# Ledger of designs, part 2: VH-VL binders against o60147

Target 1, 175 residues: o60147
Amino acid sequence: MLEKNKYLYIFRHIQTNQVLLSQGNVLKKTALFQLPYPLQKPVAPNGMRPAKLRKDHWVPLLKVEFPNESMFQSVFMQLLNYRKYRSVQPLTSDLLKLPIPVRRRKIMRQEVPNTIADLADILNKEKFPENSVRLQLSDKSDSEYADWPPSVQIDSEEIKLSRGFREKTTVDEAR
Short names: E, the ipSAE of ESMFold2; O, the ipSAE of OpenDDE; V2, 0.75 times the mean of E and O plus 0.25 times the DockQ between their complexes.

## First folded at step 11 (VH-VL; framework fv_lerdelimumab)

Design M1 (at its last look DockQ between E and O 0.06; V2 from the best seeds 0.00; counts 0 for: pae E 12.4 > 2, placed apart)
Fold by ESMFold2, look of step 11:
Structure M1 (fold): chain C 175 residues (1-175), chain A 121 residues (1-121), chain B 109 residues (1-109)
Amino acid sequence: as target 1 above (175 residues)
Amino acid sequence: EVQLVESGGGVVQPGRSLRLSCAASGFTFSSYGMHWVRQAPGKGLEWVAVISYSGSNKYYADSVKGRFTISRDNSKNTLYLQMDSLRAEDTAVYYCAKGYDFWSGYYFDYWGQGTLVTVSS
Amino acid sequence: SSELTQDPAVSVALGQTVRITCQGDSLRRYYASWYQQKPGQAPVLVIYGENNRPSGIPDRFSGSSSGNTASLTITGAQAEDEADYYCNSRDSSGNHLYVFGGGTKLTVL
């Protein structure tokens, strides 16, 4: 009911291209729990989950406006389920040929296209009204990772590229 | 409270088939990969199979590959193991196990109490 | 090789410290997890990710690793710790996702 967020905010890591989902336009530290726990010993320098949330490393990828909180909650939970699914999957033979650092980078680089495809798949399976879901991207060419249902209206305006979704002001000039 | 309850075990002759079920409750079943692990009488644990949360991907231990099929019905919160061409060495208690870390899927944080399968002539 | 080797049995005096070991080539690259199984019961996770304890596991349980060996340590062993202990890790030989060690029976004297 009241205080429920009807916006989905998706962030991308500037170096690794990992993806974080958020209900708010500012990432919380707990968002890092969405990333895989490092299964391999620290033979490689770092696991796939950074030790600390560096907000200057995460930039807007896209945001989605839903007509109500129920639709938002359904889509958000399904996106998390798709990510869990991939984390359980055994590695392919092609990935197993790669040295561990190279393999991890290749897996991470797929998170952006995979998340966009997952979002579209969920929205295609949902029976939302035509033009009821507004999608805004930081880079409109990213919409090409998927086929979108009639329920989705892609905003002609790109998100201004910055660190986070928060607009900077003179009051907040000191970070 | 997380609960996993296996059923469908029994006595069967070699070469025959048997289907096991695992009823899940107390967690969002469709969000987790699920495993089968078995234990022969007086012996250790042996991992058998895993199925992804949606059921799209399945992997098996070499000892059962080609004979066993793991499946799930997310609308019924139920995991299955179809066991064909059973052998005497398949005699074991079969456990249903839930992955511990939602994101990695590599650890088993909850186990059922098991169901006994006996393959004898 | 993805085989995990454990000693079949270990004894400890009540209140003393015991170490249960698990050895295999895959442990150079992958963490072990540890499971306790009491007679007639299902296994219970006691250590994951080398040295993490799930909620509800006593702090006398700890894990460590070096080279190809993982260890489960129980400091101040109690009678209730008498059980079989299994290590588990990823199978690096290509056809199994997971492998268990043979198990170690712990007897508390």
Scores: ipSAE 0.000, ipTM 0.487, lowest interface PAE 12.4, mean pLDDT 80
Fold by OpenDDE, look of step 11:
Structure M1 (fold): chain C 175 residues (1-175), chain A 121 residues (1-121), chain B 109 residues (1-109)
Amino acid sequence: as target 1 above (175 residues)
Amino acid sequence: EVQLVESGGGVVQPGRSLRLSCAASGFTFSSYGMHWVRQAPGKGLEWVAVISYSGSNKYYADSVKGRFTISRDNSKNTLYLQMDSLRAEDTAVYYCAKGYDFWSGYYFDYWGQGTLVTVSS
Amino acid sequence: SSELTQDPAVSVALGQTVRITCQGDSLRRYYASWYQQKPGQAPVLVIYGENNRPSGIPDRFSGSSSGNTASLTITGAQAEDEADYYCNSRDSSGNHLYVFGGGTKLTVL
């Protein structure tokens, strides 16, 4: 039986590369609170937490199937905590030397690889059974951001979810 | 519906032992970490111990380390707390709480009603 | 072990907004969870993560975090909200250890 609650979807913003975690294939509005930025109406390009969830601005980055909901919940919370911790760390001297807009862009560009690396780190520490976690990537090259433990099986099949949380259609594949 | 029911509380003398039980229902018990939390009369909440889903990992607060033992029987959906060398300061209502995940939980989404343990000479 | 600190007591007028804050080093790394406890009752989870409410918790309850702090906000306090509120987080000093704040008694005036 497929349980929706054992699936982790990670989405990225198409413009800013900000990352959101989702239990299931549909982002909830509350997911925006994952972003460590003040609430502003101007959309995510400014490095802020958008006031509204624009579904069409988010695409799936990866999908993870866990053996059960409990394991999913653990990884999910750990990912959030990793991000939280990182957000409150002092900026490096190199970053501080950059103009604010450039700095923001650089930080935001690192969210995708950082999140992938975090996931790998968490999974390495948890030591789940071999091939018990199934990982699918929108771009297989993204798997190179980290070393995956034996518990992770990288699926050659691509994610069947497209922009706007829709199932991919023949029209989407033609794009 | 998730239910947690503590039992085994009572009045004991200092130095004695007592074993608490927590009967769980309404969820897959064997998939979640479980906790004990206590509350002395008129005081705040104090975390006591956690046990992972399989029972392989156990962690304790410093105040009870070496005296208390947390365990579980997944076949009976029951959590236990063996309390040895009891002290007056162990007097409290003891709650069992369900963890959010299989390991520890990060938060406690369900609580029992608690069982009172009184340590008095 | 890490420590979480709360004000021991706060008051709010009926229908007004109140914020209960929890402070500690652990909160820099971990999200807090909040629990409501009424006299003679077991604690009830009201907020977890940044701002997540369990089923059955009114939407007037909200959570936030900043730096080494976490806050529970009640927007439009009701009489039934009078209770003790505890924050909780993982202890930063050990693996899978947990710590509660001292609790805040909320009085609704």
Scores: ipSAE 0.300, ipTM 0.770, lowest interface PAE 1.6, mean pLDDT 88
ESMFold2 (binder alone), look of step 11: mean pLDDT 90; pTM 0.936

